# VH-VL binders against o60147, part 32

Target 1, 175 residues: o60147
Amino acid sequence: MLEKNKYLYIFRHIQTNQVLLSQGNVLKKTALFQLPYPLQKPVAPNGMRPAKLRKDHWVPLLKVEFPNESMFQSVFMQLLNYRKYRSVQPLTSDLLKLPIPVRRRKIMRQEVPNTIADLADILNKEKFPENSVRLQLSDKSDSEYADWPPSVQIDSEEIKLSRGFREKTTVDEAR

## First folded at step 1 (VH-VL)

Design d13 (framework fv_tocilizumab)
Fold by ESMFold2-Fast, scan of step 1:
Structure d13 (fold): chain C 175 residues (1-175), chain A 119 residues (1-119), chain B 107 residues (1-107)
Amino acid sequence: as target 1 above (175 residues)
Amino acid sequence: QVQLQESGPGLVRPSQTLSLTCTVSGYSISSGYYWSWVRQPPGRGLEWIGYIYHSGSTTYNPSLKSRVTMLRDTSKNQFSLRLSSVTAADTAVYYCARELWDEGAFDIWGQGSLVTVSS
Amino acid sequence: DIQMTQSPSSLSASVGDRVTITCRASQSISSYLNWYQQKPGKAPKLLIYAASSLQSGVPSRFSGSGSGTDFTFTISSLQPEDIATYYCQQSYSTPYTFGQGTKVEIK
C-alpha cells in the first residue's frame, strides 16, 4: 500500500533533532538506516549496541501531500539523495575545533533546518501546479527556514498519525 | 572478537602513492564506529592521520594536506588509506584502529605495517 | 592544533614503586584525554579513556586523573610487565594529538 502513497511524513527526534523520512504515518525500523548517527549511545567502553526504534521519541515535523505517486516518489528520492550528499561532506574548520560530542550535536541539530531548506529547494526546481502541494507543519515557524514556491499551500491542520504508530518498540542491530 | 589487520606494500618509491588496506573481522564497519589510521615513524611518537565513519564521512589531519584519501569497501569489510607524493618523511609503521563512540579513544588496533619510502 | 607535553620523557623505578606520569595540554580539553601503553614491536593498548575511566580488562593498578589542561597517569605498584612507553592523547578536537611518550624502565 505504501507503493501507491502520495504522502511524505518527516519526523524529528525529540532529543537529538535528527530527521527521518517516511512514506506514511508509521515509522518502520528500516527508517533507522537513514541516520548517520545511531539513536542509542553504546554502553561504554564496549562499542555500539543494537539500535531501538522508540516511536514515542519521534514527533511529526511536517507532512506533505502530493497530487500523485510520481511526484511523491520524485521528491522523496531527491530528499534521500540530499541527505546522503550532506553526510559525506567535509566538516568546516569551525566545526573541527569543537569537541566531537559537541560537533555531532551541532550537526544533528541542523538536520531540521537543512531538511526543510532541501524540501523547499526541490519543490522550487519542480514546477508543480499552483496550490497542488499541501504542506502541514507541526510548528509553522519552521516554514521560515525557506522560501516556498506558488505550488505549495501551507496550512495549520493537525498532522494525524495512524492508530498503530505507538504500538511497539522495535529492536534492531546498529547499521 | 573484533580484529583489524593491515595489508599493503612495505616499500614505496618517493613520489609514488602509499596504499594500505585494513581488514576488519568480527564486526561490520557499516554498523558504527569511526575507523582511523595512525602512524609512527621508527623511534618516534604517534601521529593521527584521519578517520572514516560508516556513512563514508571523512576527517583528515591538516598537516598531511591534500595527500590523504580514506575509502571504505563495505562488501569486503575493509577501509583503506592512500597517501600520495610520498617522501622519506612518510616512512613509518602504519596502524589501523577503531575509535570508541564519542570518546575519541582507540580501543582496537591492527598489528601495524612498516612502510619504508626509499628508492 | 592542541599540543600535548608529557613529563618525564623517561624514568627508572623498582618493582612495587608508585609511578606517576603527567600530561599537559596547550588549551583546555575538559576530560577528553586517553592513555596508552606500547611495548616494543607492538601496537599501542588503550588503558584509560575520558581522563579517568579504566578500559575493560586493564589491571586496577592503572589510574588516571585531571581535567582541563593538567592530567596524571599513575601505576600504583609497578610490575615487570609494565615496562613500556606510555602516551597521552587528546580527543577534544581534531586533529587528535599525542604526547611525545614516557619510557618506563625497571632499575
Scores: ipSAE 0.000, ipTM 0.491, lowest interface PAE 13.3, mean pLDDT 80

Design d14 (framework fv_tocilizumab)
Fold by ESMFold2-Fast, scan of step 1:
Structure d14 (fold): chain C 175 residues (1-175), chain A 120 residues (1-120), chain B 107 residues (1-107)
Amino acid sequence: as target 1 above (175 residues)
Amino acid sequence: QVQLQESGPGLVRPSQTLSLTCTVSGYSISSGYYWSWVRQPPGRGLEWIGYIYHSGSTTYNPSLKSRVTMLRDTSKNQFSLRLSSVTAADTAVYYCARDSDILTGYEDYWGQGSLVTVSS
Amino acid sequence: DIQMTQSPSSLSASVGDRVTITCRASQSISSYLNWYQQKPGKAPKLLIYAASSLQSGVPSRFSGSGSGTDFTFTISSLQPEDIATYYCQQSYSTPYTFGQGTKVEIK
């Protein structure tokens, strides 16, 4: 279905601010593999990943509505490439001086600003029609991490969905 | 249903240019994904040649970069491979593929493969 | 370039056996690792993506695990239709690279 392929759902971890991208309103376990870890050998490879997907620890960051599947695919693929590019860059000397746990927390904290900035950069490079892309944020102040092009319409209403992008919270749904 | 099909000459002489076309049905090559070429010499393993992104940007295997060109023809929904200055070492089955989106679980599609023999 | 070392190069097992293949990357590739099955005369078929995610329509006897540099692929109960060559492939960085392949035969 085309309708299902025109929304980008972005989640953030409530404690670490790590970010996960999803084409659906519910996170799949495979989304965990979006989480980068430092490439500097001999740094522990899984130090930046949760041990398991705990859906109750991931909340909506923002939702992007595109006019069609083609625009969705282009932006989604570019955003994944930006994230991959960040994960393969050498760590700065300032980060390398930090103990591993402190370093990882600092990197993780930047994922929300970085993802928002990357999204805005991609949308600024694309020549989409005016007001064709709709952004809805859980916290409107997060839009301040970037300058948005004329193609983007920021929704006046914040996301008031439950965990994930479900319409309302369900008691004990996390089991 | 997405389908890919290779076509082109099965015999190329040494020093000539190998030219193959991948015809795609069920999805527009301009709408997304990385469209790639992979080859396999008889009895050997797989070697990635390169890809063309739906925008037209290309990335080639450095070992082949000086000899490889990939192009797209959006009107025919095709993308092509040209490999110049071929030798017997270029004898292989050539596959075209739409790369899987690993993080989202999008389905990976491959053509059936086309054998190209480099011989006089 | 990232080198992928696959072991063993070949194995022979009986129907119902557990088969394990390993793949090692020369540097960390996170979880950007695919496993392909290739039968004689056919194109490769994706079985596992993101190191451990089973492709839709693929039997549950196939599984993958690992992250960083060390990965394993397992067939929990080998079936006759599983005789094939299996390849790991990293898609973390271009050029994308494959292991040399593991040929699985039935005794």
Scores: ipSAE 0.000, ipTM 0.476, lowest interface PAE 14.3, mean pLDDT 79

Design d15 (framework fv_tocilizumab)
Fold by ESMFold2-Fast, scan of step 1:
Structure d15 (fold): chain C 175 residues (1-175), chain A 119 residues (1-119), chain B 107 residues (1-107)
Amino acid sequence: as target 1 above (175 residues)
Amino acid sequence: QVQLQESGPGLVRPSQTLSLTCTVSGYSISSGYYWSWVRQPPGRGLEWIGYIYHSGSTTYNPSLKSRVTMLRDTSKNQFSLRLSSVTAADTAVYYCARGEEWLVYFDYWGQGSLVTVSS
Amino acid sequence: DIQMTQSPSSLSASVGDRVTITCRASQSISSYLNWYQQKPGKAPKLLIYAASSLQSGVPSRFSGSGSGTDFTFTISSLQPEDIATYYCQQSYSTPYTFGQGTKVEIK
């Protein structure tokens, strides 16, 4: 049975708080293409992308299980569209007043609450069957960034890393 | 290496349906990517027609949406384009192309198939 | 739809010259812009994606820059094999749209 493509995994960077979406429990290097820098004034393209995908620098943020691939695909594509839309919005005058390094940190830090809010907005809009979507978080307090529809069941179990005698990885337990 | 190849009739009469197939080798169409059609009228520029995602989900150019259907045949590793009610304005070279998943750049293209709409 | 305006429509340059082509989007598209080369009778070939990323196997004389609405494609030292029409394409939102193309000829 093909179970991939019904799980959405979301990872966050431990230092920048930037977010990566993944269709599987392992991040691929191409996922770095998700990281545009959302400045109104042009900056060097790709300057914010890491040279290599350091899997140890990314931790699971949340995992979403959909009942089928069609529902997964709809939500996944809408999340990508929301991220693109956010990247082209004009910066507020408050952000433009900040020095570039401070402005970058604030924008990057917002990716976690923005992604969670966008996910909830999409799920509220789609009106899926009650308890059909299962949400598992690494930190349950992150669920407070949004109001969830009746279609979402939040798992009481947080995402956990692998057992202590093996080398742990940031993607190991996001199954 | 990944290769794409168009096939189908090169001549279609006005009001009929244009039908083309893209055969993909070196990569399974059900494993990823946006499998796309792009056309180019003689001496003109490129126009995106639409795509079918590896899951079967489709998105079409609004200017053509009422006339376009895209299908996939995963057992033959093919995807197809049907364009109904054709006119002389639909005369073009039709390309199939593979769109990358995150950025949707077209990294592999078929050689192109010229379709002439004439009575 | 997002309109892509490409300039110039055509240019003639000598071997070794620096060639610059520009592309303007009718709204901000961040870095979701790609550049293609098309030789007569051939399919387009991807040269640059995400505004500035060089596709594997493409010569380093080709480069791209820009973000938002204004983009530039450069050939640092024109070679005879570079005679072609070049197209920009936005991949920010559907329908994906192309510029009208710039024909590059050697004089």
Scores: ipSAE 0.169, ipTM 0.705, lowest interface PAE 5.1, mean pLDDT 83
Fold by OpenDDE, second read of step 2:
Parts: sequence; structure tokens; C-alpha cells
Structure d15 (fold): chain C 175 residues (1-175), chain A 119 residues (1-119), chain B 107 residues (1-107)
Amino acid sequence: as target 1 above (175 residues)
Amino acid sequence: QVQLQESGPGLVRPSQTLSLTCTVSGYSISSGYYWSWVRQPPGRGLEWIGYIYHSGSTTYNPSLKSRVTMLRDTSKNQFSLRLSSVTAADTAVYYCARGEEWLVYFDYWGQGSLVTVSS
Amino acid sequence: DIQMTQSPSSLSASVGDRVTITCRASQSISSYLNWYQQKPGKAPKLLIYAASSLQSGVPSRFSGSGSGTDFTFTISSLQPEDIATYYCQQSYSTPYTFGQGTKVEIK
């Protein structure tokens, strides 16, 4: 039997446009550790400053359904690695010229397109079977941030937004 | 229970268009799955022709793409196959089938419809 | 196109015998392989999907294994009702292709 944990959700912060990756449709507190810039103080023991998870501040950006859990895990881990890599890259001279708050905002604003581009890049490299990956976006225009491989089927219907939680579907309501 | 049934003429003349319809019962074709056509020449193996997705999107076998057209009628819960410019090589039993969306196995099949191309 | 090669093309075995059919893909198809049974004058019937998953309602004597390019279909104990032609089918990429079939007969 195929594994069932095959859903990737990416959430977007409604104010900062920061993104969080989620295994499944429920945003977990641990997801906050993905954030390079804290939304709120205090400083965590590990040196990070994760804010309290305000689920109501996060909306689904996109949903990806994979054929199985293994494919999901592979892509998920790669996405995290891309994020980590980006976070440790030196700031450009142009960014360094900006005040810190402005710099942070500019970096955060690029998280959505960067994440989408990362996802597409990973999927292009993975060479999954044709139409084996289903992508649904809250905004169809976001799909334009990247070229998608034949393995990706983009749904024509946009995701129904539910802040901090899963999309609203008939299936979900039945559960 | 999901059921598929092919219908159409059993005889087609060369250079004419083969036309078949698959009527689906027990499941809405607009709800999901790849609604597919597969043919089998007498005494030979199986050849996938193409499918129409529940959204209306189509994918055809490149070997037949130029001659194949698949349509769907959601109001009748039917999907159809048109194959133009037929020759004797197109003589086969034609099956409609339901293809699973991710793994693309065909779990439900019609009984098949023999179409003979002859003058 | 991905070519699927089955072996043998035909076989004859006794009731109760273990029957093995192999299918080789011209390139890796991961686990996207399905097995069908076709009896004379009937449509193919799905037996195995995803290389090794038994379709609901199919007897447990049928099984499948393999990944990548090499796959195996097995009937643990051949029964009279199993006389048929069996086909593998790759579902990795379009066009979806079938093996040439293996005709199974009983001695």
C-alpha cells in the first residue's frame, strides 16, 4: 500500500509574506523554527526568536499532493535545505545599504517567490512521473514565479483559504 | 458500482472517422480520474489511446495524436473517442476505462466494442 | 516511449503450480507498474497496482514485486480459473504502454 502522508502545505503570513512549510494541513508550532527573522520576541534558547504561533496570521499559499510519502519527504527536506542555504548567504551590497528594518522587509517579501521557485527547481530535478504531482495555489498568478515540469499538474481551482489551518473542502468537512 | 459501456458503430469504412461513446454509471466523470480509451487488435496486445481528465484536459498517445479527439459530456456522464482517417490497422476492440489519477491503473473497464475497418 | 517486455510469452503449468511472469521496462518506472488479467472475450481486469498492491477483491494467490526496471508477477498456486493472458502496464509516463502479454494455460 502507498503511504498516505503525502501533502505539503505552504503557509504565508498575511502581513510579512513570510512562509512556513508544513507536513499536512495543520500548522505546527515547530514550524516557527523555519523563520530566519522572528515575528516577535523573545529569544529562544537556540538563539532564534520565534514568536508565538498566531495561526490566524497565516493563510495557505499552496498545496502540493505527491504520489507517496517518500516523494513528499524528499521534496520537503530539499525545500528546507534551500531555505537554510539562502539564510546563510551573504547579504548583497545593495541590501547592506538599507536600514535593518527595510532590509528585513525586503528579504521577507521575496520569500514567497523564492519558495515557489525552489519548489519548481526541486521538482524539475526530481523528474517525477508525468502529472504525478498536483499543485493547487491560493492565487493562480503565483504559479508564474516558476516553470513547472511535466510532473506537475496545476489545478484550475484555487485553494479555499482557511487561516492557520487546512483548506476548506467537502472532504475535510466530512472528517 | 461503477460501470462503463462502449457504444458506436462496429463497422467503419477506410478514411472515415471512428466514433465511440462511453457511458459511465455509478460515478460522475466530473469528479475525478482519467477517462481513457484502450484498444486491442484481434489476437494482439493492448494499446493506450489517450484519456480525458475530469477537468476536460486531454492527453493522447503520440502515435495517434493527429487523428484522435476525445470529448466529454458531463450532463450525460459520457466521454467519447473520435479517430479520423482510419485504416485496416485500426481494426480492434476498443475499451473505455477509468484510470486512477496518481498511479494510473485502470480499475474499471467497459466490455469493449469491436470496430472493424472495411470497405 | 517506454517499452515493456514480458517473459515468457506463454506457459503451461499444472494446477497448484507456482507461476512466475516477469516484466522489464526499457527505463526505470519506479513502482508505477500494474498487472492485468484478461480472459478470452473479456476486458482486462486489474490485479496488481503500484507493483505490489493487490486490488480489492483479488485472490491472495496473486502477487507482484519489483521496482525500477524489473518486475515479477506470481501466482502462488495456479487454479483452473486463472487461464488467461496477463499484461503488465507502466504508468510512469505517457504514452502508457503494456507488455506483449503472457498466455497462461493449464496442462
Scores: ipSAE 0.006, ipTM 0.616, lowest interface PAE 9.8, mean pLDDT 88

Design d16 (framework fv_tocilizumab)
Fold by ESMFold2-Fast, scan of step 1:
Structure d16 (fold): chain C 175 residues (1-175), chain A 118 residues (1-118), chain B 107 residues (1-107)
Amino acid sequence: as target 1 above (175 residues)
Amino acid sequence: QVQLQESGPGLVRPSQTLSLTCTVSGYSISSGYYWSWVRQPPGRGLEWIGYIYHSGSTTYNPSLKSRVTMLRDTSKNQFSLRLSSVTAADTAVYYCAREDYDSWFDPWGQGSLVTVSS
Amino acid sequence: DIQMTQSPSSLSASVGDRVTITCRASQSISSYLNWYQQKPGKAPKLLIYAASSLQSGVPSRFSGSGSGTDFTFTISSLQPEDIATYYCQQSYSTPYTFGQGTKVEIK
C-alpha cells in the first residue's frame, strides 16, 4: 500500500537563493506564488526572453521524510504559514538603513537559513517519536542553521542530484 | 520581447477613484520582477508611485499615503493601480514599468494620460 | 526623501558635440543612480544603471560616471536621434526620486 505525501521537497534558486516547497519531486509553476521576491533578470534585453519557470535553475536544498501523511500535512502547512507571515512583516530598522539593492539581496539570501530554522522550530514544537523524521540535505553544513529535536535523523549521505530530485535523466534525445 | 500596456479611463472627476490596468506580455508577472507605476504631470518630472510583489506585498510612495492600492491578477497577467480622492494635481501620464531587483525600470508601457476635470 | 538636482535644465548643441549633464543628490547614494532618455510623447528608456553600466543595446557614445552625491552623464558625439529629455534616478532608497530633467536639443 502506497502512502502519498509523506515527503517534503525543498528547492533553492541557484541565482537568488530563494526557496520553494513542494509535495512532489517536480516543481509546478504555481509554486512561484510562494516567492516574496522576483526570480531573474532578462539574459539579453535585445531579444532573449526570460524564462517563466526554469526547472533547471532550481536545485535540491533538502528532502524530509515523515512517518505518515498526517505528520507531513501538519508540518507542510505550518511551514507555508511561517513563510507567508515572513513575507508580510514590516522590515526592521536595520534593513531600512541599507540601500535598496543591498537590502533585497540580504532578504533573499536569508530564505535558506530562515526556511531551515522554521522547519526545525516546527519540528521542535511537535512531539514526534525519536528518529521518526529523516532529513537529507544537499549541503550538510546547512543543518547548522538550526538546533534539531530528537525526532530528527539527519542522513549522512548528501543529495547529489543536479536535476532536481529526479535521478534519471533523458538518455538520448536524438533517438 | 516583454511589453507593457496601460489601459483605463482617460478622464476622472474630482473626488473619484482613478483606476488603471497594466497588461504584460512576453513574461509572466508570476515568474519574477517588481511591477511599478510611475506618473508624469504635464511639463513636469517623473514621480514613482509604488510597486507590487507575488506575496501581495506592496510599497507605496509616502507622499500618496493611503490613497494608493495596487493589485495583481496573475490569470490575466495584469497588475492595476487605484488612486482614490483625486484632484487636478493628479492629472498626469501614468506609466507602468517592470522594476529590476536592482531598482531600475525597463521596460515601460507607452503611458496613459489621465485628466482630472469636472 | 532624497532630492535629485540636474544641471543644466536645457542645452543646445551641434551634431558631433560632446554633451555633459550633471546630477546631484541631497545625500550620498553611493553608485545607486540610473539615467533615462525620454523622447517627446514616448516613455522613458533606460540608458545607464549603477552610475556607469551601459544598458544592452544602447550606443557606446553614452556613458556615466560618479559616486556619492555627484554624477555625470555624457554623450561623446551628439547625434540627431539624441534629441530628448534626460533624467537621473536614485535607487538607494524608497521613495525612488528623479531629477527634474535636462532637455537636449540641436542648434
Scores: ipSAE 0.015, ipTM 0.597, lowest interface PAE 5.3, mean pLDDT 82

Design d17 (framework fv_tocilizumab)
Fold by ESMFold2-Fast, scan of step 1:
Structure d17 (fold): chain C 175 residues (1-175), chain A 118 residues (1-118), chain B 107 residues (1-107)
Amino acid sequence: as target 1 above (175 residues)
Amino acid sequence: QVQLQESGPGLVRPSQTLSLTCTVSGYSISSGYYWSWVRQPPGRGLEWIGYIYHSGSTTYNPSLKSRVTMLRDTSKNQFSLRLSSVTAADTAVYYCARHDEYYEFDYWGQGSLVTVSS
Amino acid sequence: DIQMTQSPSSLSASVGDRVTITCRASQSISSYLNWYQQKPGKAPKLLIYAASSLQSGVPSRFSGSGSGTDFTFTISSLQPEDIATYYCQQSYSTPYTFGQGTKVEIK
């Protein structure tokens, strides 16, 4: 019914380190359109967007709690724009030396540090109240990819990953 | 089955405000997606006007000089377009359309012709 | 604003022909490009999204390819019901912009 939508979940692929953004703890299959290297696959007979998420392949990277939906939406939109911007930038000469599959793996591995740096950059530019944004990570060492503003409070407890929690974080849309 | 349908006056006088409503069935406009208006002058191409996000946030095409306002009525599952200070150049078929965060327009209304004439 | 240019502006082809339309963006848009079909008096219909993904329910004779600035839309074997105007649209940045359209007619 009444959706607060104050939480941003960021997921990572367990093998590739690719990142997906989600509006809440449910990772929808439409999030796959955020990926810069969509592979052509047969059309599944499931709804308008036939691709399905492999629930066991995506885990929470971090969770951000905002004071209100307006702040959440502003940050979420800016993160999507940062991802779009990165996808159109010219590749460096070092990457161009590599075969395409190796190049893509190296780019994908950088999505975690890049996303964390982008999030911190956005939060440093916004004028949020002190300690108003709560950040919880699955691996606290990932917080070291960026310098955080006074508006951010990093939880000492990591996100607990369990069978039940993973199942709750991925879901197919209703058919 | 998602359906969009435009409604509103087909004739608007110069300097007045064009007002159109899009009624959505089969999906709640507050549950997701972006809800846009796109227009097409007779014999010409498509021009995006603006969107309202499911939360109520709006973005408008700068070319319309801030003459645009979009509103939502979640109780009626409708979103609307107001275009002020219209001229003959605003004569067009107006479509409402839904799009995702990848911004593909997957569902469209049938279109409503609005003629700006005295 | 990102300008989208289509070529050709119109073409005439026979049933069974392979039809190719191109779309060029004034700047890199990665894969944020969609293709629509519009028949006279009707709303546009989404055929291809994300440059190369076929919309559900759309015949497999339609396909898209490309990334960056250059994109191609192909009808592998033109059918009479495919006679329409086709538009590309970039979704990389607002304002979203459309190509000028390509009118496909029977020869």
Scores: ipSAE 0.006, ipTM 0.561, lowest interface PAE 10.5, mean pLDDT 80

Design d18 (framework fv_tocilizumab)
Fold by ESMFold2-Fast, scan of step 1:
Parts: C-alpha cells; sequence; structure tokens
Structure d18 (fold): chain C 175 residues (1-175), chain A 120 residues (1-120), chain B 107 residues (1-107)
C-alpha cells in the first residue's frame, strides 16, 4: 500500500509513443488527461478528452523505485511540469511545415526520448544518495537517451504489473 | 478506398473449427485501428466477437473467449477468426469490420458478410 | 456486460414523417454510443458516432442526442431509402454490445 507511494510507472502507447505517468502499476482512466493532444480530430461533441483506456495498447516503458514518498512526489510533479512546459513551447519551423496529422504524430513519437531525458535531468538536479533510486527499463537501450547520476541503479528485471492492469480476456470485464 | 472482404467455408460440421479470413485493401492493418469480427444469426441482432489491434494484441468477448483465436497475416494484409467446437448456435453471418479502439468504439468499414452454417 | 435496450422493436411511418428511436444502457456510458443502419442482406452502415456526430456522407436528416443511459436517434423526414433496421451500440466498455434493433417500415 505505502510501497506504491515510492514507485513511478511510466507507460508508452504502442502506436503513438505517447507516455502516461502512474503512481502504481495500474493505469487509471484519468491518466489520459496527461496527454498533450487529448482532443484529436474528430473532436468529441462536448470537448471531452479521449475516454477509452485500452490497457492492451499501453505497455510499461520504465519503473522507478524511490527511497521514500517525498522523493517520489517531487520527481513525479516535476515530470508533469516538464510535460506541460513542452506542450506550450513554440513549434520549430521544420514541424510547422508538416501537415497537422504528420506533425502531431512526429511530436508524439518524441515523448519517449523526451520523458527519459526529463527524468534524468530531474534526477541529476536532485541530490539523492548514491544508488538510492532503482530504474527498471523494458528496453534497456532506452537508457541511452540520457546520462544518469550516481543516485541511479539501472536494472533489467521484468516490470511486474498488477493482475488488474492487463485483462487477457476482455478489458473492463469487471464492470 | 478501404474495403474488407470475408472468405472461408460456408458450411462447418458440429464440433469442428470455423475459420474465416478478412482481406483488407486500401489500408494496412498494421498502421492503425482494431480489426474486429461481428456476427449475426439469421433474423437476430449483432454480437461482437473480438478484435485484433494493428499491433497484434487481441481482445475477445467473454461469452466466446475460450473458443476464439484471432490471427493476422501482415504480408497478405489479412486477419482471421477461428472459432472452435462449433454448434448450430454458431450459425450466423460473420462480418469483419474496422473499429476505433480509442474513441467511441464505432465500426466505420464492414465486409459484405459471410454466411456460415453449422450442420451435419 | 452493458445491456442495450431499444424502443420500439418496430415501427411503421409515412414518407416525410419524423421517426424517433430510443436506446437505453444498463449503466452510464457517457457519450460512447453509436448508431447503425442495416438493410436486408447488407452489412450495417455507421450513421452516427459518439452520440451525435454524423459520419461522413450521411444525410443531415439523421441525428442523435442523449448522454449517460438514455439516447435518442431521429430521422427528421423519413425517405423510402431509410427503410431498414437500426441498431445502437455502446463503445464505453468491452465487450461492445448492441441493442436488439428497431425495424423501420413504410406504412
Amino acid sequence: as target 1 above (175 residues)
Amino acid sequence: QVQLQESGPGLVRPSQTLSLTCTVSGYSITSDYAWSWVRQPPGRGLEWIGYISYSGSTTYNPSLKSRVTMLRDTSKNQFSLRLSSVTAADTAVYYCARGYYDSSGEFDYWGQGSLVTVSS
Amino acid sequence: DIQMTQSPSSLSASVGDRVTITCRASQDISSYLNWYQQKPGKAPKLLIYYTSRLHSGVPSRFSGSGSGTDFTFTISSLQPEDIATYYCQQGDTLPYTFGQGTKVEIK
């Protein structure tokens, strides 16, 4: 229970490479509100964000174990702030030359390297004890997107998800 | 334009496996969407069977999950349905359809439908 | 599973009439409700998605409204080519489920 307050899970969308941050190994529908392009064409009639959480379309990107809840919350909030900052930046001239759907797809595909770089930047600025932060990556090559501080231990163990995260039979069968 | 076409045997014996293939033209099944099977017994309503996503992940209706397998052949731009241990209750028109998995779950393109009769 | 109930099961109307079909979900599906038209011997055709969005190429006489559990489909002025069975479908929760259908005939 308390242990979940020390874990950051990051998931990536298998199509778009968009990422979702989670405080546990279960993705909640509300996590979709983190997405910078939540209202896509066609736009929902009442302006709602994408409402269906397809759990089979989201896979673990990485898991971070912090020594305590305070460190977890600090890093988690900073990551959300980095994402907001990126979403309001002016687009480069190269991106502006692309048709809107192609442009958005290119921006979305960069969320994985950007999120990993942002995580490393935050961890480099924080003064965490040596080897106090455990990072598990689904694809170890993703660690190459950043230089990691001495506080980080990188492990290759499989990221374990809650039984409720991925339904093998049907998504949302329990509802 | 996107077109879907079902193919496979129209007659299957009880206890055997029903096998159907959907051939997609005008769009790559690995690019996007969820590729679904929906059936309709004669004179009855529609029942969603399951889908295979553009990435290959499958989701099946709980009522059929123990008997259903969906596969894709990306080189032929096809996806298929296998339904094992069939009975007369599985007699239906089987449609393949393209669905929006991240929206309202709507199906925008449908095959013409293939009638499968389960009879000895 | 979410059960979808349509009303009426069948109706007869004259050309030019306003036709209304209702669909009720057994639990809240927000706005994740779609409407299809099926003519005899043909595959279903998407008319409306996300409660009220008209699919490309669909005539403006078709409309949808509602939210939560109660939804309405309307044909403002019935045409002969509109003779068909109409189905609602919820996309909120897997498995996707359909209403039993409403048969629309000309009297």
Scores: ipSAE 0.005, ipTM 0.507, lowest interface PAE 12.1, mean pLDDT 81

Design d19 (framework fv_tocilizumab)
Fold by ESMFold2-Fast, scan of step 1:
Structure d19 (fold): chain C 175 residues (1-175), chain A 119 residues (1-119), chain B 107 residues (1-107)
Amino acid sequence: as target 1 above (175 residues)
Amino acid sequence: QVQLQESGPGLVRPSQTLSLTCTVSGYSITSDYAWSWVRQPPGRGLEWIGYISYSGSTTYNPSLKSRVTMLRDTSKNQFSLRLSSVTAADTAVYYCARDLYSSGWEDYWGQGSLVTVSS
Amino acid sequence: DIQMTQSPSSLSASVGDRVTITCRASQDISSYLNWYQQKPGKAPKLLIYYTSRLHSGVPSRFSGSGSGTDFTFTISSLQPEDIATYYCQQGDTLPYTFGQGTKVEIK
């Protein structure tokens, strides 16, 4: 049997800074269920989740390669649990003082540093072998949001996406 | 093919209201995006005025908020800018644009309309 | 409001030269920075979005880098058709704000 699902991709939204987790280099529309706020803010003020995945609005934040599927699954599930936990926590008094649009933007901007910190926290707790986890960042300065354990090796390689990820081939697909 | 085109008077007198319309073709203004107005005084830089979303929600630059109104005419696929109590400082080329929020293939601008404020 | 400051305000260079323009934000805007090209009498044209992403159809000689508050735009080999004013613009926080522009001229 060949191992699958050894790669975690994290994407960030170029307008809102919201993040999506994916098991591959292509985002599925179901990933939108991870979002607590409208993708098209400030365009969609009603708070509804977007119905359409816009490939050109998502860029890779980071890619993590694990030595095996078991380690990948453990980290991936823990990240999903952290994100679910954060989504149901009460807002701080400081955030409640802000107008709703400003409040949502501030919360969304924190998703990148929060996700990176959560990933590092999980990796520090798991105590994987030295240099067993490979981390690729689109912007290496984002590594500064956390202290990484000895198990993590930061790579300088480009994060490669599938041919169809950002490319709209027809007017119909571009909708 | 998406195109935006400004129209309206090129001369407005001080204290009057500047009124411009952006006609959109090739895409419905109610389908998606925010639709913006940006101005550029002669020889100077760009200033974002505000936008109206596909749902009709407006957001205006705080520096202009008390004087700005944006409206949609969904039957004509148009959105408009009204700027009240104009002075010579409002003399500028006015552009309409789609989606300054995100870029790439979504970035469309009109050709610009010069409005001179003079008695 | 976030203030965007460009440097230099103008420059003159020869065809084939490497041209660099910088843009500084008054507060952290992460990577939500766009670069526009504007030729006389024309509307601005998007060249680069999200700091370093080249817009479709834009020549590869244009590039961008930076994060947080300090950003750079580069033309690796200046061509005659690149003579224009270039603007940075932050998309992080409303209201959207532009730099004051950099005028690029040929010697």
Scores: ipSAE 0.000, ipTM 0.453, lowest interface PAE 17.5, mean pLDDT 78

